# VH-VL binders against Probable Brix domain-containing ribosomal biogenesis protein, part 1

Every score and structure here is a prediction.

Target 1, 155 residues: Probable Brix domain-containing ribosomal biogenesis protein, of Methanococcoides burtonii (q12zb3)
Amino acid sequence: MLITSSRKPSANTRTMCKYLASFFNCKYMTRGKMGLIDIVSLCENGLLMVVGDYHGSPGSIMFYDSHGVELLSIHLSVFYPDGYKYTPLKALEPSINGDGELFNLLSYYLDIPEGECYYDSKCLIASDDHLEFVYLDNMLFRLNIKNYRKMVMSE
Positions, changes and structure headers below are counted from each chain's first letter, unless a header gives other numbers; Kabat numbers aren't used for antibody chains.
ipSAE, averaged over its two directions, is called F for ESMFold2-Fast, E for ESMFold2 and O for OpenDDE. V2 adds 0.75 times the mean of E and O to 0.25 times the DockQ between the complexes of E and O.
[cut] stands for letters that were removed.
The coordinates of atoms that the task and the answers printed are left out; those that the model quotes come from them. Centres of patches stay.

## First folded at step 4 (VH-VL)

Design b6
Fold by ESMFold2, look of step 4:
Structure b6 (fold): chain C 155 residues (1-155), chain A 120 residues (1-120), chain B 108 residues (1-108)
Amino acid sequence: as target 1 above (155 residues)
Amino acid sequence: QVQLVQSGSELKKPGASVKISCKASGYTFTRYAMNWVRQAPGQGLESMGWINTYTGNPTYAQGFTGRFVFSMDTSVSTAYLQISSLKAEDTAIYYCARGYSWFRKPFDYWGQGTLVTVSS
Amino acid sequence: EIVLTQSPATLSLSPGERATLSCRASQSVKSYLAWYQQKPGQAPRLLIYDASNRATGIPARFSGSGSGTDFTLTISSLEPEDFAVYYCQQYYDWPPYTFGQGTKLEIK
């Protein structure tokens, strides 16, 4: 997976991109003047995550496939228990835990194993209300979900 | 095996300070959060907040963001609650309780409680 | 903020009877609800966690049920030592965890 931001990101949004990249053991690339097509060309066969800025803070996360198709768009606000501080994380394999539709969508698209959260792990705890990013039994930050839009899959 | 032992009861005058200790044993202190719970005479349980023993950072519940200070000393596996500028309404039993910071777990082990009495 | 409301406030029963204590949450807490027993002069003791699981060493006469907003603690046949105050606690929403106001179970 490749992580970037919307154009002209705030410092807080750049910090969130670095935290997400460290959490998922993937690359953060600055957006610059690049359009979506340019950024997608750098993803090969992986996911693109775009973190959007809203009034100086992260306000959205959007997922695209390697062809630029929007898979999921999440509108959110951020809570930091210890403020906006970045520290590189160990490259532990992340897992996902939780319930609800958003959990199922993220479990599918992120393609990370479902598992229990232990004090020696990286764990994304997902629900329709919150996304909690936990590292070694410490919450790094929580995303409070305002709403989300998914690609409709009919069967 | 897990045990939380609190310091003894305190009798204080208004305006004084008190520091309550909670010594943990039987587990790795820095791997679990320590919560503080107040119970006024004849009243229910009220969460005051917790200290993250990984980072040392305290989090206070609404209404406890002033005169109450959580701290710790990891070398002796001890958490502390300090209350300054004591008021009569601070008369209560104060409990420490072990929990997890963000994993949605109940308080599985409690200290025996410390009675603080504030009177003229 | 999630408010837990316990009922009844006081329950007067005799040994051998069945006790049913209720806890209602103002919003769903899923199954993240615990029950504690507190005897006079003692710290609370965890009885039930995650709505229905008995904590270690808790007698089988204690059981919990419910999910979402409505929860019940049942004591199938009261023993003399069961007369105490009972509190529910939610730990679904991000801390601080909140407690119900208590139900006093007393000898009739």
Scores: ipSAE 0.013, ipTM 0.582, lowest interface PAE 8.2, mean pLDDT 87
Fold by OpenDDE, look of step 6:
Structure b6 (fold): chain C 155 residues (1-155), chain A 120 residues (1-120), chain B 108 residues (1-108)
Amino acid sequence: as target 1 above (155 residues)
Amino acid sequence: QVQLVQSGSELKKPGASVKISCKASGYTFTRYAMNWVRQAPGQGLESMGWINTYTGNPTYAQGFTGRFVFSMDTSVSTAYLQISSLKAEDTAIYYCARGYSWFRKPFDYWGQGTLVTVSS
Amino acid sequence: EIVLTQSPATLSLSPGERATLSCRASQSVKSYLAWYQQKPGQAPRLLIYDASNRATGIPARFSGSGSGTDFTLTISSLEPEDFAVYYCQQYYDWPPYTFGQGTKLEIK
């Protein structure tokens, strides 16, 4: 997977991209002046995640396949717990847990195994209402889901 | 089989310290949080907080900061609760209970409890 | 903080009768609610998790229902060993998880 942002992203959006890249052990590519199709062409693993900026904060996540076809769009807001500080994460394998349609979609597209979220791994807890990113004994951040739209079925 | 075995009852004077142990067996100790729950005589269950058994990082609930210290020793799969500067109001049964920090699960296994009595 | 309120505080019934215990949350906890049984001199025992699932070894006479803010523990036909204190717990909010104040089920 490749992660990038919308054009002219805020500092908050850039930070989110870095966190997501660190969490999923993938590359964050600065958007710059590149078009979406240009970015898609650089995606070797067939999945592009685009973090959209909304008034100075992350406001959306969109998934595209290797052909530039939109797979999933999520409208969201970000919540950081008290004491938040960006820290690079170890290259641990992430696991996903949760319930709901969005959970199934993310599990499929991200190709992350379902399993218990032990302290020695990264953990994505997914529901239709929120995504919680957990590392060790700390929640890194929570994405509150306002709405989402799927364009392709997971199976 | 999962088991949590706590140390025996304690009788202490005000101002003293006590350290309760909770030995875990039957599962991977470092993969589950260890929670502590207090129950004063005739009262309900009160969550004190928990310790990450992998990192050793404790998290204390409101009202349980300062005199309460969670610790653990992975080599013997044991969690500890230390209470310093004991007060009469600390008289209670203290339970350890296995939990899962972020994947929402209940406390599925409990220690038998340790009675701490603080009396002059 | 999510507050759980149990009712009634005390419930007096006879063996063979049906018991209905209530737990109300100050806000939605979805289905992340558990019920515990505590007998005198014993540690709490998990009865129900995820609002309606019986824990291992729990008799079929125990059942849980509800979602969101209103939950119910039902004992279809009371046995003598069922007279105890019952607590609900939410684990929707992040730890530490909060308990209700308890319902004492006593023999009439």
Scores: ipSAE 0.375, ipTM 0.802, lowest interface PAE 1.1, mean pLDDT 93

## First folded at step 8 (VH-VL; from s47 with heavy chain W102F, light chain K30R)

Design e4
Fold by OpenDDE, look of step 10:
Structure e4 (fold): chain C 155 residues (1-155), chain A 120 residues (1-120), chain B 108 residues (1-108)
Amino acid sequence: as target 1 above (155 residues)
Amino acid sequence: QVQLVQSGSELKKPGASVKISCKASGYTFTKYAMNWVRQAPGQGLESMGWINTYTGNPTYAQGFTGRFVFSMDTSVSTAYLQISSLKAEDTAIYYCARGYSFLRKPFDYWGQGTLVTVSS
Amino acid sequence: EIVLTQSPATLSLSPGERATLSCRASESVRSYLAWYQQKPGQAPRLLIYGASNRATGIPARFSGSGSGTDFTLTISSLEPEDFAVYYCQQYYDWPPWTFGQGTKLEIK
């Protein structure tokens, strides 16, 4: 998976991209003036995550396949816990748990295993309402889901 | 307690139609997909497809298009399987099974099955 | 389409013995593999999910192992109620997901 942002992202959006890249052990690529197709061609494993900026903050996450076809769009807001100090994450493979349609979609598209949250694990807790990113028994940040849209999957 | 209760056995003639019901209880119906599985006598399990209980969209496996229709009624938490133009080969036990919409979850709860016998 | 092949087709054992059932996938399904038990006249029951996780209420004598293409269901010491047909299922690719053809575990 490759992570990038919308054009001219805010500092907040860039920060989130870095956090997500660290969490998923994937690359964050600065968007610049690149078009979607150009970025897609650089994607590893055929999945592109685009973090959209909304008035100076992360406002969306969109997933594209290797052909540039939109798979999933999530409208969201980000929440950072007070008093939390970011610590570099170990290069562990993240796991996902939770329930709901969004959980299933993310589990499939992100191609990460389902699993429980252990102390030293990177764990994504997913529901239709929020995505919680957990490490060392701490919530790193939470994405509050406003809505999402899935595209028709071709068989 | 999660339960899936299916309608009773059916005896039909070739060319007839049958509609099987699967009533869900003990959970929020629209949060889980409903899968349909066929098992012919003495044979293995065969996935027929599933219905997204949130959107109502059905997905049919290869070989189960045309005569097979998945539907649902959220007001009564019930999924339906309708088979038209029945053939002798449709004789089987049909199961509904709870899954997760779109993705990578096994079938954790099953209906008791509905036997459909097609005989002239 | 990912094809699952189970072996053996039939396994004849006695109570107290160890049972080993195999499921092979035509391509990698990572750990997205489940095992089901089906007794005569009953619906299938989920035993194992994620290749190695026991479902709720499943006895400890049942265990699953494997990843990628080769998977094993093991029953450490067979109980009389364990004689049934066992199916594997992959749920890695897009649904609907296919089952293996099944292994019949019968009493010797």
Scores: ipSAE 0.000, ipTM 0.603, lowest interface PAE 10.5, mean pLDDT 90
Fold by ESMFold2, look of step 10:
Structure e4 (fold): chain C 155 residues (1-155), chain A 120 residues (1-120), chain B 108 residues (1-108)
Amino acid sequence: as target 1 above (155 residues)
Amino acid sequence: QVQLVQSGSELKKPGASVKISCKASGYTFTKYAMNWVRQAPGQGLESMGWINTYTGNPTYAQGFTGRFVFSMDTSVSTAYLQISSLKAEDTAIYYCARGYSFLRKPFDYWGQGTLVTVSS
Amino acid sequence: EIVLTQSPATLSLSPGERATLSCRASESVRSYLAWYQQKPGQAPRLLIYGASNRATGIPARFSGSGSGTDFTLTISSLEPEDFAVYYCQQYYDWPPWTFGQGTKLEIK
């Protein structure tokens, strides 16, 4: 998977892209002035995640396949724990846990193992209301889901 | 078999300090958070917070961010609760309990409790 | 802070009867609700987690139900050893994870 942002991202959005890339052990590429087609061409047959900025904070996450097809669009706000600051994470393999439709969609598209979360892990806890990113039993941040739309539901 | 064994009861005067131990056995100490729970005489259960046994970082519930200190020694699988400047209202039974904090695991094993009595 | 309110405060029943204990949360905790039993002079014991799952070694007469804000612990046929104080606990949102004030189940 490749992670990038909308154009002209805020510092908060850039920080979240770095956290997401560290969490998922994947690459964050700065958007610059590239159009969507250009950045999709750099995905090398993988998933593209685009973090959108809204009023100085992350406001959306959109997923595209390697052909530029929009798979999932999530609109959100961010809750930051006290002392929130980017710190590189160990390259542990992440897992996903949770319930609901959004959990099922993310489990499928992210292609990471479903399973119980452990104290020594990276765990995405997903529901239709929240996406929670837990690292070594510490909450990195929570995404509060405003709404989402699934772009393709075939297969 | 999972077991949490706490240190014995303490009778203290106001202004003194106490350090309660909670020794874990039967599981890998650093794979579960250690929680502390207070129960004043005739009262319910009150969560004081926990220590992340992997990182060593404590987290305190509101009202416990001063005279209460969580610590641990992983070499002996033991968590500690230290209370300084004891007051009469600190009279309570203090429990340790195993769980995860942010990973939403309930307290599946508890220590037997340590009664701290603070009287003049 | 999420407040849990248990009712009744005291429930007086006889062995063999069905007990129903209520726990109400001030806001949704989804299914992240546990029940504990505490006998006099003893530590609490986990009975139910995830609103409805029995912990290891807990007899089938104990069952939990509910989701969101309203939860119930049911003991289908009371045994003498079941007369104790029962606490609910939420472990859902950001700390602190709180307990209800308890329901004392006493022999009539």
Scores: ipSAE 0.065, ipTM 0.669, lowest interface PAE 6.0, mean pLDDT 88

## First folded at step 13 (VH-VL; from p2 with light chain L95Y)

Design p5
Fold by ESMFold2, look of step 13:
Structure p5 (fold): chain C 155 residues (1-155), chain A 122 residues (1-122), chain B 106 residues (1-106)
Amino acid sequence: as target 1 above (155 residues)
Amino acid sequence: QVQLVQSGAEVKKPGSSVKVSCKASGYTFIDYYMHWVRQAPGQGLEWIGYINPAYGSTYYNQKFKDKATITADESTNTAYMELSSLRSEDTAVYYCARSEWDLFPGDYFDYWGQGTLVTVSS
Amino acid sequence: DIQMTQSPSTLSASVGDRVTITCSASSSVDYMHWYQQKPGKAPKLLIYDASSLESGVPARFSGSGSGTEFTLTISSLQPDDFATYYCQQYDSYPYTFGQGTKVEVK
């Protein structure tokens, strides 16, 4: 998976990109002036995640396949239990837990195993209202879901 | 300079179909989404849907998903919208409009075509 | 669907007047844009994200508001400003427009 941002991201949005990249053990790439075709060409047959900025904070996460097809786009806000400060995470393999449509979509697209949250793991707890990112039994941050759009196959 | 040039006005009978074109110039066509918006005479604006021209993927307003088919041809930098089973209520000016591909949900349309009047009359 | 209601539907104003147009959303929205449309022309983006002026838009235009109530203000109306103005929400599909506010010569 490759993670990038919208153009002209705020510091908060760049920090979220780093958190997500560290959580999922994947690469964060500075967006710069690249368009869709340029950034997709840098995906090594993997998923593209774009973190969007809304008034100085992360406001969306959008997923595209390695051919640039939009798969899932999420409108959200961020909650940090202890404020926000990036620190690289251990390269533990993440798991996903939860219920609901978003859980099923993320479980499928992220291709990470379903599993319970243990004291020594990375765990994404997903529902239609929240995405909680848990590391070593502590919540790093929560994404509060406002709305989302999923791919609809067209004729 | 970005320009979107649409095909000319059409007069159609009820039950027929029409295909409106939107030719883009002055930018990299496949780097932007192309939307379609309609405006019935004396009425406000309605969003129909969009296409990602790079890959042909589409998203439709549910109201129009059985009425409109949006396509694109990268080789000619042209987007198309076909309207089927035309009724008098489909009489409107149809606009194409461009947006960045990664602005969900805050898409805004920075450039618009001049509009194509489609008149459905007996 | 999120419905947007603009008020007034029409207003008559003179050059130099301060004009205020309101847009009320049926539920809270984060993304609201304003467009100007002149007769026989396509709409033109004026303001994005409630208060950010699009490039080349005169400083006499301003936008404000949040949640469910938004305003577009023209501080000193000019002859070029007689037009119809639309707000549009972009928080959820389908994207919907207000019914428009026509600003016409008194």
Scores: ipSAE 0.375, ipTM 0.741, lowest interface PAE 3.1, mean pLDDT 87
Fold by OpenDDE, look of step 13:
Structure p5 (fold): chain C 155 residues (1-155), chain A 122 residues (1-122), chain B 106 residues (1-106)
Amino acid sequence: as target 1 above (155 residues)
Amino acid sequence: QVQLVQSGAEVKKPGSSVKVSCKASGYTFIDYYMHWVRQAPGQGLEWIGYINPAYGSTYYNQKFKDKATITADESTNTAYMELSSLRSEDTAVYYCARSEWDLFPGDYFDYWGQGTLVTVSS
Amino acid sequence: DIQMTQSPSTLSASVGDRVTITCSASSSVDYMHWYQQKPGKAPKLLIYDASSLESGVPARFSGSGSGTEFTLTISSLQPDDFATYYCQQYDSYPYTFGQGTKVEVK
């Protein structure tokens, strides 16, 4: 997976991208002025995640396949626990658990195994209402889901 | 410069179908989503749906899911909207409009076609 | 669907007047955009994200607001500004527009 941001990301959005990249053990690429074609060309095999900025904070996550097909877009707000400070994460394999449609979609697109959250793991807890990112039994941040859309293939 | 040029006015009978085209130029076609919006005579604007022309994935207003079919041809930089089972209430000016591909949410339409009048009358 | 209600529906004003158009959403929205439409023409983007001025749009246009209340302001109405104005939300699908505000000559 490749992670990037909207064209003019805030510091907070860039930090989120770094966290997500660290969490999923993937690459964060500075967006610059690149268009879809440019970015997709750099993501030959995998998923493209675009973190959108909203007034200085992460406001959305969009998923595209390697052909530029939008798969899923999530409107969200971010919640950081008290004392939040960016820290590089260990290269652990993340797992996902939860329930709901969003869980099913994310588990499929992210291609990460379903499993319980252990004290020594990266764990994504997904529901239709929120995504919690847990690292070593500590919540890094929570994404509160406002809404999401699934794209449909044309006939 | 960015231009969206739509096909000409159509006069159709009830029950028939019509396909409106929107040819884009002056920008990378697949880097923007193409939306369709209608405006009945003397009325406001209604969003119909949009397509990601990079592949052809679509998203529709539920109101128009059985009415409109949106497609795109990357080779010609042209988006299409087909309206089926036309009724008099489908009489409207139909616009194509682009939005950036990564503006979710908060998409806005920065360029519009000139509009295509579709008149449905017996 | 989020309903957008503009006020007023029709506004009579003179050149040089300060004009304010309001848009009320049935639910709180994060994004609001404004368009100008002249007869026989397609809408034109004026303001995006509530307060950002689209490139090429005169500075006499401005937007403000949050939550459920948004406003478009023309600081000094010019002859070219007589048109119908629409607000548009995208916080939840489907996209919805206000019913329009026609700014006409007094």
Scores: ipSAE 0.576, ipTM 0.873, lowest interface PAE 0.9, mean pLDDT 93

## First folded at step 15 (VH-VL; from q5 with light chain Y52H)

Design r2
Fold by ESMFold2, look of step 16:
Structure r2 (fold): chain C 155 residues (1-155), chain A 122 residues (1-122), chain B 106 residues (1-106)
Amino acid sequence: as target 1 above (155 residues)
Amino acid sequence: QVQLVQSGAEVKKPGSSVKVSCKASGYTFIDYYMHWVRQAPGQGLEWIGYINPAYGSTYYNQKFKDKATITADESTNTAYMELSSLRSEDTAVYYCARSEWDLFPGDYFDYWGQGTLVTVSS
Amino acid sequence: DIQMTQSPSTLSASVGDRVTITCSASSSVDYMHWYQQKPGKAPKLLIYDASHLESGVPARFSGSGSGTEFTLTISSLQPDDFATYYCQQYDSYPYTFGQGTKVEVK
């Protein structure tokens, strides 16, 4: 998976990209002026995640396949627990758990195993209301879901 | 200079179809979404849907799902919209407009075609 | 669908007047754009994200608001500003526009 941002991201959005890249053990690439073709060509046949900026904060996460087809786009806000600090994470293999449609979509697209959150793990807890990123039994941050769309070719 | 040039006005009979074209120039066609928007006489703007011309994926306003078909031809940098089973209510100016591919929510249309008047005669 | 309602529908004004157009959403929206349309022409983006001027838009235009209430202001109306103005929201599909506000010569 490759992670990048919308154009001209805020510092908060760049930091979110770094946390997501560290959480999923994948590469974050600075967006610059690259277009869709350029970025997709760098995904090496993998998933593309784009973090969008809204007035200085992360406001969306969008997923594309290696052919630039939009798979899932999520409108969200970020909650940071008190004492939030950026910290590179250990390269533990993440797991996902939860329920609901977003859980099923993310479980499928992220291709990570379903599993419970252990005291020494990375765990994404997904529902239609929240995406909670848990590391070593502590929540790093939560994404509060405002809405989402799943995009397919004309049906 | 970014330009979107649409095909000319059409007069059609009820029950027929029309295909409107939108030729893009001045930018990399497959790096942007192409939207279609209608404006009925004396009325405001209605969004119809879009296409990602790089891969042919589309999304439609539910209201137009069975009316409009959006396609693109990257070899000619041209997007198309076909309207089927035309009725008098389909009389409108139809615009193409582009947006960046990486906006959600917050899509805005930075460049528009000149519009194509489709008149459905009685 | 999120309903966008503009006020007034028509506004008569003179060159030099301060013009204010409002746009009300049926539910809270995070994203709002303003377009200008002259007769026989396509709409043109003026303001994105409620308050950010598009490149080449004169500084006499400004936008403000959040939630359900937004305004477009022209601080000193110029001859080139007689047009119809539309707001657009995008928080979910379908994208919706206001019904328009026509600014015409008094």
Scores: ipSAE 0.271, ipTM 0.714, lowest interface PAE 3.9, mean pLDDT 87
Fold by OpenDDE, look of step 15:
Structure r2 (fold): chain C 155 residues (1-155), chain A 122 residues (1-122), chain B 106 residues (1-106)
Amino acid sequence: as target 1 above (155 residues)
Amino acid sequence: QVQLVQSGAEVKKPGSSVKVSCKASGYTFIDYYMHWVRQAPGQGLEWIGYINPAYGSTYYNQKFKDKATITADESTNTAYMELSSLRSEDTAVYYCARSEWDLFPGDYFDYWGQGTLVTVSS
Amino acid sequence: DIQMTQSPSTLSASVGDRVTITCSASSSVDYMHWYQQKPGKAPKLLIYDASHLESGVPARFSGSGSGTEFTLTISSLQPDDFATYYCQQYDSYPYTFGQGTKVEVK
């Protein structure tokens, strides 16, 4: 997976991108002046995640396949627990658990195994209402889901 | 300059179908979503759905999922909306409108077509 | 669906008047836009993201608000401003519009 941001991302959005990249053990690419098509062209295989900025904070996540087809878009807000501090994460294999349609979609697109959250794991807890990112039994942050959209391809 | 030019007014019988076109010019067609919005006579605005012309992916208002089919032709910079099984309640002015691709979910409709009146009557 | 309710539905005013239109959302929204529509014409974007003036729109137009309450203000009504105004949320699907506020001559 490749992670990038919207154009002119805030520091908070850039930080979120770094966190997500660290969490999923993938590459974060700075957006710069690049168009989305340009970035898609660099995503030879897998999934492209675009983190959108909303007035200085992460406000959305959009998923594209390697061809640039929009797969899933999520409107969200970020919640950080008390004592939050950015730190690079260990290169552990992430797992996902949860329920709901969004869980099923993310499980499929992210291609990470379903599993329980362990003390020494990276774990994504997914529901239709929120995504909780857990690292070593501590919640890093929670994405509160306002709404999401799955695109339909024309036949 | 950005321009969206729609096809002319249509008069249709109940049960028939109609396909409205929206030709875009003055900008890169595939870099923007193309939306369709309807307005019944003397009424407000209803969002129907939109297409990403770059890939043909669509998203519909659930209310119109069985009514409207949105397509696009990149080679002609034209978006289409087909309405099926027309009823009198489908009588409205239908607008195409663009929004930026890269600003989900806060996009807005910055340019509109002139509208196409579709009248359904026996 | 997010319901948008505008107030008032009809507003009678004179040239030079300060006009305020309110849009109430059934739930909190992050993105609210305002459009102007004249008879027989397509809507025209006035304000995006609650308070940002679209290019080419006169400075007498302004927008404010957050959460569930938003307002469009015309500081000094001009003859060209008699029209119907719509608020629109682009926060949740399906995107929805207010029922419209007709600003007419008093």
Scores: ipSAE 0.322, ipTM 0.811, lowest interface PAE 1.7, mean pLDDT 92

